# VH-VL binders against Probable ABC transporter phosphonate/phosphite binding protein PhnD2 (phnD2), part 47

Target 1, 264 residues: Probable ABC transporter phosphonate/phosphite binding protein PhnD2 (phnD2), of Prochlorococcus marinus (a3pdp9)
Amino acid sequence: SADPDKLIVALIPDENAATVIQDNQGLKDYLTEAFDKEIELVVTTDYSSMIEAARNDRLDLAYFGPLSYVLAKAVSDIEPFAARIKGGTKTYNSCIIGNTKKGVTSFDDIKGTTFALGDPASTSSRLFPELTLAENGLTKGKDFQGVFLGSHDAVALAVQNGNAQAGGMACPILKSLKKKGVIDPSKVTTIAQSSPIPQYPWTMRSTLSPELKEKIRFTFLDLDSDKVLKPFNADGFASITDSDYDGIRKAGKLLGLDLSKFVK
Short names: E, the ipSAE of ESMFold2; O, the ipSAE of OpenDDE; V2, 0.75 times the mean of E and O plus 0.25 times the DockQ between their complexes.

## First folded at step 18 (VH-VL; framework fv_acimtamig)

Design x7 (from x1 with heavy chain G55K, light chain S94D; at its last look DockQ between E and O 0.68; V2 from the best seeds 0.00; counts 0 for: pae E 10.9 > 2)
Fold by ESMFold2, look of step 18:
Structure x7 (fold): chain C 264 residues (1-264), chain A 120 residues (1-120), chain B 106 residues (1-106)
Amino acid sequence: as target 1 above (264 residues)
Amino acid sequence: QVQLVQSGAEVKKPGESLKVSCKASGYTFTRYYMHWVRQAPGQGLEWMGEIYPSKGYTDYAQKFQGRVTMTRDTSTSTVYMELSSLRSEDTAVYYCARSPWYTSGYFDYWGQGTLVTVSS
Amino acid sequence: SYVLTQPSSVSVAPGQTATISCGGHNIGSKRVHWYQQRPGQSPVLVIYYDSDRPSGIPERFSGSNSGNTATLTISGTQAMDEADYYCQVWKDYDYVFGGGTKLTVL
């Protein structure tokens, strides 16, 4: 339907599902009021499942990470429309982190270790960490063992607990985990930060009516609710277009990513 | 703070090769594409190719494929462009220009340009 | 081979508004960047992402992009704005420039 009574809103599982759903309750309430529609939040088990859901036209709105968006856009009729802003920017960074007790504070300390990665389709917990390590002479499978743990919070916990000696994840998620007390700042050190990464895009299926699409864009861009913004540490939302993610396409090409590995 | 400084003007004969350098400062050299763009006298801008300095990966415009080679030295933050089998129509100002790789590609800083004259 | 089409010249009186068009198929789905090149100088980025200004570019420079046309607008045009102006996009790993527009301030 081009103007459905219920909107299915998928959220990328970049943290455990309970956290992702909790952080988006304010958004659910806001959209319910703004659209006078039922809003159903869904969190898939992994990034590939979300990409497949978009491919099959099962989602009305979808909150992807940058790389998972690029992969979904290649196989789905979706369009990006908004990203959150903080401090005048709609970008974030990836952090390379190390276990403090094991003395992992430099790239040299990563050699011979287990390096925690998030989902294979993750930008800041896979793509950027692998590029950053490669630029510093460290090849996955040769110089360190990469392990995929599925989510950013799993990466942080594995590094804190010593199950992995180092890892890669979104810096804002690490900051949030420290603020919540999930991660003890004395147990996890930051080795490096990436260049700016375009922020996670909000997307909608292109088959929604033009009137509904414009209302969705306006509603996000005019959003000023603390209940929505505080869980994201955001000042609001800004307009985006597909071309904002061209840098992610270039980065994926540098690693030789195979699209078939991320769709079923 | 960001600065791109190119090597000086050159005069060449047809059939020779040129090699222009571009030394970068004021930013993380390995995290930005470097491009070469040329401009023949009285003409517009023409993109020649790009290099990603961290790995030395290159991508060349089809017009220059087989004639252009781009390299870099990360220890000196310098990019080089070599154009072989020169012809009179290769007379141009050659610019290096930087682009952010994590966003849509635009050229935010340009070198001063290197005039190359190819004459018989 | 994506093509960007610009008028070869635009003339305005000092203090008036200049508009420079950049035509391209479905250019509204792309991010358009604009460069100013004064005689004998290197190009300078004046607008990126359709409408954003780099630090140091006067507010009288603005841009828009929709449908098949992107536009650079210079309000309160000054003699120092006399230059060549180029639009540019990235498409399919290629960097495409328009042919350039000479702005004359009379």
Scores: ipSAE 0.006, ipTM 0.533, lowest interface PAE 10.9, mean pLDDT 89
Fold by OpenDDE, look of step 18:
Structure x7 (fold): chain C 264 residues (1-264), chain A 120 residues (1-120), chain B 106 residues (1-106)
Amino acid sequence: as target 1 above (264 residues)
Amino acid sequence: QVQLVQSGAEVKKPGESLKVSCKASGYTFTRYYMHWVRQAPGQGLEWMGEIYPSKGYTDYAQKFQGRVTMTRDTSTSTVYMELSSLRSEDTAVYYCARSPWYTSGYFDYWGQGTLVTVSS
Amino acid sequence: SYVLTQPSSVSVAPGQTATISCGGHNIGSKRVHWYQQRPGQSPVLVIYYDSDRPSGIPERFSGSNSGNTATLTISGTQAMDEADYYCQVWKDYDYVFGGGTKLTVL
């Protein structure tokens, strides 16, 4: 249906599902009231599953990471419309972290280590970390061994606990985990921060009615609820376009990503 | 400050090859795309290709595929563009231009240009 | 291939507002960048991402992009603004320039 009574709202599993669901309860309530529709939040098992769901038109709204969005857009007719804004910016950074106790505090220290990554389709926990490492003369499989752990919080915990000696993840998530006491700042060292990355895009399926799509856009862009924005650590949502993620497309190509590998 | 300094003007004959250099300074050379854009006399700008110096990755416009080669020397922060099988239509000012790799493909700094004249 | 269309020339009196258009299919969904090229000089980025100004570019330069047309606007046009202006987008791993517009300050 172009105007369903229930909207499926998918969220990228960049943290454990429980956390993602909890952080989005405010949004759920807000959208329920705004649209007078049932809102079902969905967190998929991995990034690729979310992409497949989009491909099969199973999602009405979807909150992707930048790279996963680019991949999803390649195989589905989703429309980006908004991204969170904080401090006047619609960007965030990727962080490379190291285990402090093990003395991993520089790029040189990453040599010979196990480097934790999130999902293969993760922007800040795969794409940018690998690019940054490459820029600093480190090659996966040669200088370090990569391991995919599925999520950003898993990366942080692995590094903290020494299961991996270094890792890549979104800086905002790292900050959040530290604030929550999940990560001890004394145990994890930030080695580097990436260049600005376009924020996670909110997307909607193109087959929704024009009226509903407009309402969705307006609702997000006009959203000024602390209950919704606080978990997002955002001042609001700002308008975005597909072209805002062209840099991500280019970066993916640089890394030699095969889009076909992300399709189940 | 960012500077892109190109090699001097060249005069070539049809069938020959040209090689233009672009020396970069004032920024981290390996973190930006370098592009080549040319402009024939009285004409517009035409993108030729890009190179990512960190990895040596290149991508060329279809028009120049098989005829253009872009290379880089990271030790000297220099990018090179070679164009073979020159034609009179290749007479142009050739520019190198920088582009941030994480952006949607704008050129924020340009070299001074290199005039290449192809004439029999 | 994606095509950007610009008027060949635009004329404006000093102090007046100059408007240069860049047409493209659904260009409003893309990010458009603009370059100024004075006679005998290299291009200079004057607008990027539709409306953002690089450091050093006067505030009289502005940009917008919607529908099928992107627009470069120069308010309070000065003699020094006389130049060729090019719009540009990234599309399918290609960099596309418009044909350029010659701005004449009368």
Scores: ipSAE 0.414, ipTM 0.787, lowest interface PAE 1.3, mean pLDDT 94
ESMFold2 (binder alone), look of step 18: mean pLDDT 93; pTM 0.949

Design x8 (from w3 with heavy chain R31T S104R, light chain D91S; at its last look DockQ between E and O 0.02; V2 from the best seeds 0.00; counts 0 for: pae E 22.9 > 2, placed apart)
Fold by OpenDDE, look of step 18:
Structure x8 (fold): chain C 264 residues (1-264), chain A 120 residues (1-120), chain B 106 residues (1-106)
Amino acid sequence: as target 1 above (264 residues)
Amino acid sequence: QVQLVQSGAEVKKPGESLKVSCKASGYTFTTYYMHWVRQAPGQGLEWMGEIYPSGGYTDYAQKFQGRVTMTRDTSTSTVYMELSSLRSEDTAVYYCARSPWYTRGYFDYWGQGTLVTVSS
Amino acid sequence: SYVLTQPSSVSVAPGQTATISCGGHNIGSKRVHWYQQRPGQSPVLVIYYDSDRPSGIPERFSGSNSGNTATLTISGTQAMDEADYYCQVWSDYSYVFGGGTKLTVL
């Protein structure tokens, strides 16, 4: 239906599901009141499942990563409309980290190691880490071995514990994990940060009524609730368009990603 | 393990209604769609409709619109399918089947089936 | 309404490869799923999303989908594989099944 009584709001599983759900409770409550609708938050088991959900028009709202959005957009009619803004910027960075105790503190030290990645469809825990490594002359399978661990927090923990000697993840998530005491800063070294990446896009399915879509856009862009924004570490949400993610499309192409492999 | 256990066989007369139950266990009941699919004797599979237990939202095949009602009881993890104004052509084995919430695709687990015979 | 077409029957000798087709207009643009139904039993998912295999399904089962035809392939066919097989897609807010194919192992 174009104006359902219940909205399915999907969140990308870049951390464990419990954390993702907890961080979005404020938003759930806010949207419930704003729309006078039932809001159901859902977290898929992986990024591909979320893309598939979008493809099958099962999601009303969806919070993607940049790459996963690009992939989902290729197979669905989702519409991006808002992204986090902090300090006037709508970007974030990917971090390459290394195990400090094992002496992994530079790109050269990554040679011969196991490099932890999140999800294959992850922007900051797959795409940009691999791009950065490639730019620094490191080739997966030759210079290091890659392993997908499913989420950013899993990457951080693996690197901290030495199960992987290095890894790639979103810098904001790393910062959050350190703040929470999950990651010991003395055990994990940041080797590099990527160039700015467009922030996670909020998207809506195109088949929603025009009136509801407008209301959704307005609600997010006008949102100033601390209860909602604090978990997002954001000052608010700003307007975005599909073209804002053309750079991600280009990056994916440069890495030789086959979009068909990410969609079931 | 995932289990879908359906109610027993029924014999009905034309004009009556049937109500079949499907009790789910071994998974989070509210996070999967439940479908009803029937199979007439010696015939193929026919989709009747789906229900999302979380909220109880339904979507029915056009053929059964106005005649089928799907409901759920979250406290007992049970889905019900009621079909009214029964005809002899409604004689079939009725299956409940589960599908992931994020798909409009496949049915990964099926009940054992419920035979409903409609005869004068 | 979308229509899926299957052969009514396919026969294969033990150890040989069985191929079951499922035809549909531009079916390659859809995701096809396959079910096995032995006599007197409930359907069992054997292939989903064209070629993915559920846990517990033997590797001899495989699937492909392109153009106007999806295909279920059973290599090294065994007696226990004798069953009805159904293809299925989602289309126009409906779940559509093929007419089914009876696989006989000679």
Scores: ipSAE 0.031, ipTM 0.589, lowest interface PAE 4.0, mean pLDDT 93
Fold by ESMFold2, look of step 18:
Structure x8 (fold): chain C 264 residues (1-264), chain A 120 residues (1-120), chain B 106 residues (1-106)
Amino acid sequence: as target 1 above (264 residues)
Amino acid sequence: QVQLVQSGAEVKKPGESLKVSCKASGYTFTTYYMHWVRQAPGQGLEWMGEIYPSGGYTDYAQKFQGRVTMTRDTSTSTVYMELSSLRSEDTAVYYCARSPWYTRGYFDYWGQGTLVTVSS
Amino acid sequence: SYVLTQPSSVSVAPGQTATISCGGHNIGSKRVHWYQQRPGQSPVLVIYYDSDRPSGIPERFSGSNSGNTATLTISGTQAMDEADYYCQVWSDYSYVFGGGTKLTVL
């Protein structure tokens, strides 16, 4: 029912805010032209504050990670509509990384150490690292001590600098940080990769008018601008549905996640 | 030297809210968990929740879910704990305590405590 | 819901060894930490990870943990050791304290 003159577009703080905003300037310009509306980009301080903002109808569009989407969907009237494609797939991987100088190169080397995690509501820097370690016989709090550092780049820096011996983060973000020179490839070892994870969903609040929702969906699906796609490292966008994230719900149950810890 | 300095004692009425501050110094504020632990008169220690200042992640004890909010201000190295809908059973000394970034298992430094009295 | 059980009080004569127990199901598989709280003061960490001693804590404080019981031991007990003592674990993202033991030194 709503067709506002300004759209609030929230972006998950999976890296520092300046990087997140910069990578989305092309998209902002594209949407401004396509919709003839003001577009305001918002980066919250953490994943839980973004979930809370969605629950309180403060967002029109939101770019969540898979787990934060599942948590937000449970308490908010939102719907997913598009995800980026790269190399013919709508998936990515979580990487387990180790400090090279400290010789952390295997799961056995992680036992008894401090392991860096991102935001507690993160898929690839919390959920999948913990599940991957558990699958290999390592339980957080019993076999290693986890520390939450908020973002993927903070995890990478802590491992590089030796403040944590190992960590978990999105493999594409690690690759980007190495390309940008933020992470020296010689200082960070990749120990393992997770199974495929469904890609970050773009979402919109369900109370937008049907005509606006269709326009938003088509605008993403028809997008072929290099100014937008290259910062995303993407070939384009494809449709998604809520059921594409059922595997994330199952994985969240395995960790015993309590939704109330991320809102209120 | 690590120091945690809390705000002064307060007297409150039932139904009001309290907000206690804890200012940290002598260490890197954003890389340690901060916790709140309370102690009713003549009673033991009760954990209320934690905050990690870097991202503002919070985790609250189930007993306090819905009544407690923890926030931080990284520019002043200060953590806040707000407890709403006060009742006489909330009369206690409230402590902030930190745990090391390399382990959250124990509380290595404690604030001086803040006495909050809830009386009609 | 993990429960730690401590005796409410322990009394010793000066110079004797005080033993304060902390009971819990399979507590030997957990890391136990101990705090001293003197009257009117904040708690102070005296033992962590079952048996490690922070800098500045006298050698007469020691700890052990096996089976269903963790123990804080104070040898050569002094009047200044009179305080409340709490055991604590981290279990399933919860911080659980024992009920506390009042140590009296006669």
Scores: ipSAE 0.000, ipTM 0.376, lowest interface PAE 22.9, mean pLDDT 88
ESMFold2 (binder alone), look of step 18: mean pLDDT 94; pTM 0.955

## First folded at step 20 (VH-VL; framework fv_acimtamig)

Design y1 (from x3 with heavy chain D59E; at its last read DockQ between E and O 0.93; V2 from the best seeds 0.00; counts 0 for: pae E 2.2 > 2)
Fold by OpenDDE, fold request of step 21:
Structure y1 (fold): chain C 264 residues (1-264), chain A 120 residues (1-120), chain B 106 residues (1-106)
Amino acid sequence: as target 1 above (264 residues)
Amino acid sequence: QVQLVQSGAEVKKPGESLKVSCKASGYTFTRYYMHWVRQAPGQGLEWMGEIYPSGGYTEYAQKFQGRVTMTRDTSTSTVYMELSSLRSEDTAVYYCARDHWYTSGYFDYWGQGTLVTVSS
Amino acid sequence: SYVLTQPSSVSVAPGQTATISCGGHNIGSKRVHWYQQRPGQSPVLVIYYDSDRPSGIPERFSGSNSGNTATLTISGTQAMDEADYYCQVWKDYSYVFGGGTKLTVL
């Protein structure tokens, strides 16, 4: 249906599913009221599953990471329309972290270690960590061993407990985990931050009615509810275009990724 | 302050090669693409290609494939563009330009340009 | 290949508003950037991301982008604004420039 009574809203599993659902409960309630529709939040098992769901036109709205978005866009006709903004900035950074106790506090210390990554299709827990490492003369498989742990919080915890000596994750998530007391700042050292990354894009399937699509755009862009924005740590949502993620495509190319195919 | 300083003007003959340099300063050299854009007399801007200083990744416009080579020296923060098998049509001002690339790529800083004249 | 189309020339009287168009297929879904080039000088970024101004660029410069046309607008045009103007986008790992527009201030 081009105008369904229920909207499926998919969210990437950048943290454990419970946290993701909780963080988006305000949005769920807001959209329910705004659209007078049932809103179902869905957290997929992995990034690839979300991309596949988009390809099969099973998602009405989807909140992707930048890389997973460009991958999904390559195989589906999803339409980006909004991204969070804070302090006039629509970007965030990836962080490389190390286990403090094990003395991993520099790029040189990462040599010979196990490096924790999130999902293969993760922007800030795969693409930019590897890119940043490469920029500093470290290559996966040669200088360190990579392991995919599925989510950012998994990366943080692995590094904290020493199961991985270093890892890459979104800086905002790291900050949040520290604030929540999940991660002890004294146990994890931030080694570096990446270049700016465009914020996560909200997308909608192209087969929705034009009227509904406009309503969705307006609702997100006009949204000023603290209950919704606080979990996003945002001042609001700003309009975006596909071209806002051209840098992600360029970054992918640097890493040798074929963005026309699923990243593994 | 970001600065891009290019090498001086050159005169070449058909069949020869040109090599222009662009020295960058005032920013982290390895984190920005550097591009080359040329402009023939009285003509518009023409994109030639890009190089990412970290790793030396290059992408060239199809028109220049096989004739252009972009390189970098990270120790001196310098990018080079070499164009071989020169023709009279290659007479142009050649610009290096920094790419603000992490979202949508635009050129925020430009070199002063290098005039290369190809004549018999 | 993706093509950006600009008028060859635009004329405006001092103090009047100049409008320069940049046409491209579904260009509204892209981000358009604009450069000013005065005679004998290097290009200068005047608008990026359709409508943002770099520091040092006068407020009389503005931009918009929708549908198949991006537009650079110069209000209260001054003699110093006489220059060539180029639009630019990214497409398929290439950078594309428009043909350029010569703005003459009469």
Scores: ipSAE 0.921, ipTM 0.959, lowest interface PAE 0.5, mean pLDDT 96
Fold by ESMFold2, look of step 20:
Structure y1 (fold): chain C 264 residues (1-264), chain A 120 residues (1-120), chain B 106 residues (1-106)
Amino acid sequence: as target 1 above (264 residues)
Amino acid sequence: QVQLVQSGAEVKKPGESLKVSCKASGYTFTRYYMHWVRQAPGQGLEWMGEIYPSGGYTEYAQKFQGRVTMTRDTSTSTVYMELSSLRSEDTAVYYCARDHWYTSGYFDYWGQGTLVTVSS
Amino acid sequence: SYVLTQPSSVSVAPGQTATISCGGHNIGSKRVHWYQQRPGQSPVLVIYYDSDRPSGIPERFSGSNSGNTATLTISGTQAMDEADYYCQVWKDYSYVFGGGTKLTVL
């Protein structure tokens, strides 16, 4: 049971790395003071690289998306402990979006087009977009061509610029990109929202000492700093358990995802 | 209002098959798993399996694998459960139930139940 | 073959607190849901996610879950609470019910 002087904290690359790092600087400073430890933030190139890092016990804390968490949990000794609360809820949605100028405003308009997806291991930019399209009679590879662009902001930009006619991404990230002026609201139409998705889990490796794990849980759950929470787009944190992601496991099996593809 | 309405009671002989229907209304039928749960007289609840109406994906309890088939008709928002090679032990009330499955699955709405009696 | 163990019966006096246990290996790592079934009726959800109440369920129903035991608690127990109670979890793509507990109010 380890109590290292430095904690390696990995952040899922669901947006470009500069944005991910910037949004977590306040948290880094907060944890440095709370733990009296060096905090190193790491952003991997893609989701599978982060899963592999967890598998090889290289991470102390890791902020996964729901699907990437489920995949990492299957091959790593990690445990989830906290998720952000926003607007009184621990869930969010995926948005199906279309290019306004090309007239992509309904599910029927998606048929025969290129549909932008994020990372293959993404929940709200891959798994739930595919599920939502399937619920409306559209199957990837049969009714539309899916292209993987790596991140949510890349999906949004591709749809805005017409490089893809439609796409799927986290609704909260789309809202943030519109507020920041990265996405022009007049160029991107929201066609639909997915069913509810449990929020991204914070995780820690299970081999940390019990005392350190308790401190990490308390520190996140007690956090009430606007400097930390505002860039992270959170009202606070709430406790979670592994079974809060059982629905993600069901959705993965429903769509026939091959878990072995994400283990290096 | 979410409503699950099941077909009526049946009397069957050993070796026959049963087919129970469950008509759903008041929600987006293709976004929720539907389940079948049975209860023998004086006994507890026993999970039989599930179907996701979008695409028809099914998962069956091991005990019923090979005897149970679940199907759906999305045009009528109806789920069907067929159980073959009936035995007297299959006498039970059969329930359909909707799964609020997005985090940890639970059954938020239940049908009225269908009594199936296997005798003779 | 995950097993949930409930007592077969629980008896309480009117107005007292009833507790119904649901035992399972490391059940505290799962979310536990509870159903009430009155005689001749379909089950009704009374607690989900260990401790949350659906709309329309009285505040006297509460739940907890830690270690190897989940508990349904009914405070101020009334005659209308006489029913069978089942706990339920999800495990390995299966739905598992406890054996049921008959609550009697004497």
Scores: ipSAE 0.731, ipTM 0.884, lowest interface PAE 1.6, mean pLDDT 93
ESMFold2 (binder alone), look of step 20: mean pLDDT 94; pTM 0.955
OpenDDE, look of step 20: ipSAE 0.892; ipTM 0.941
ESMFold2, fold request of step 21: ipSAE 0.230, 0.137, 0.214; ipTM 0.707, 0.683, 0.706
ESMFold2 (binder alone), fold request of step 21: mean pLDDT 93, 93, 93; pTM 0.951, 0.949, 0.950
OpenDDE, fold request of step 21: ipSAE 0.919, 0.920; ipTM 0.958, 0.957
ESMFold2, last read: ipSAE 0.063, 0.631, 0.008; ipTM 0.634, 0.858, 0.393
ESMFold2 (binder alone), last read: mean pLDDT 93, 93, 93; pTM 0.952, 0.951, 0.950
OpenDDE, last read: ipSAE 0.919, 0.920, 0.918; ipTM 0.958, 0.958, 0.957

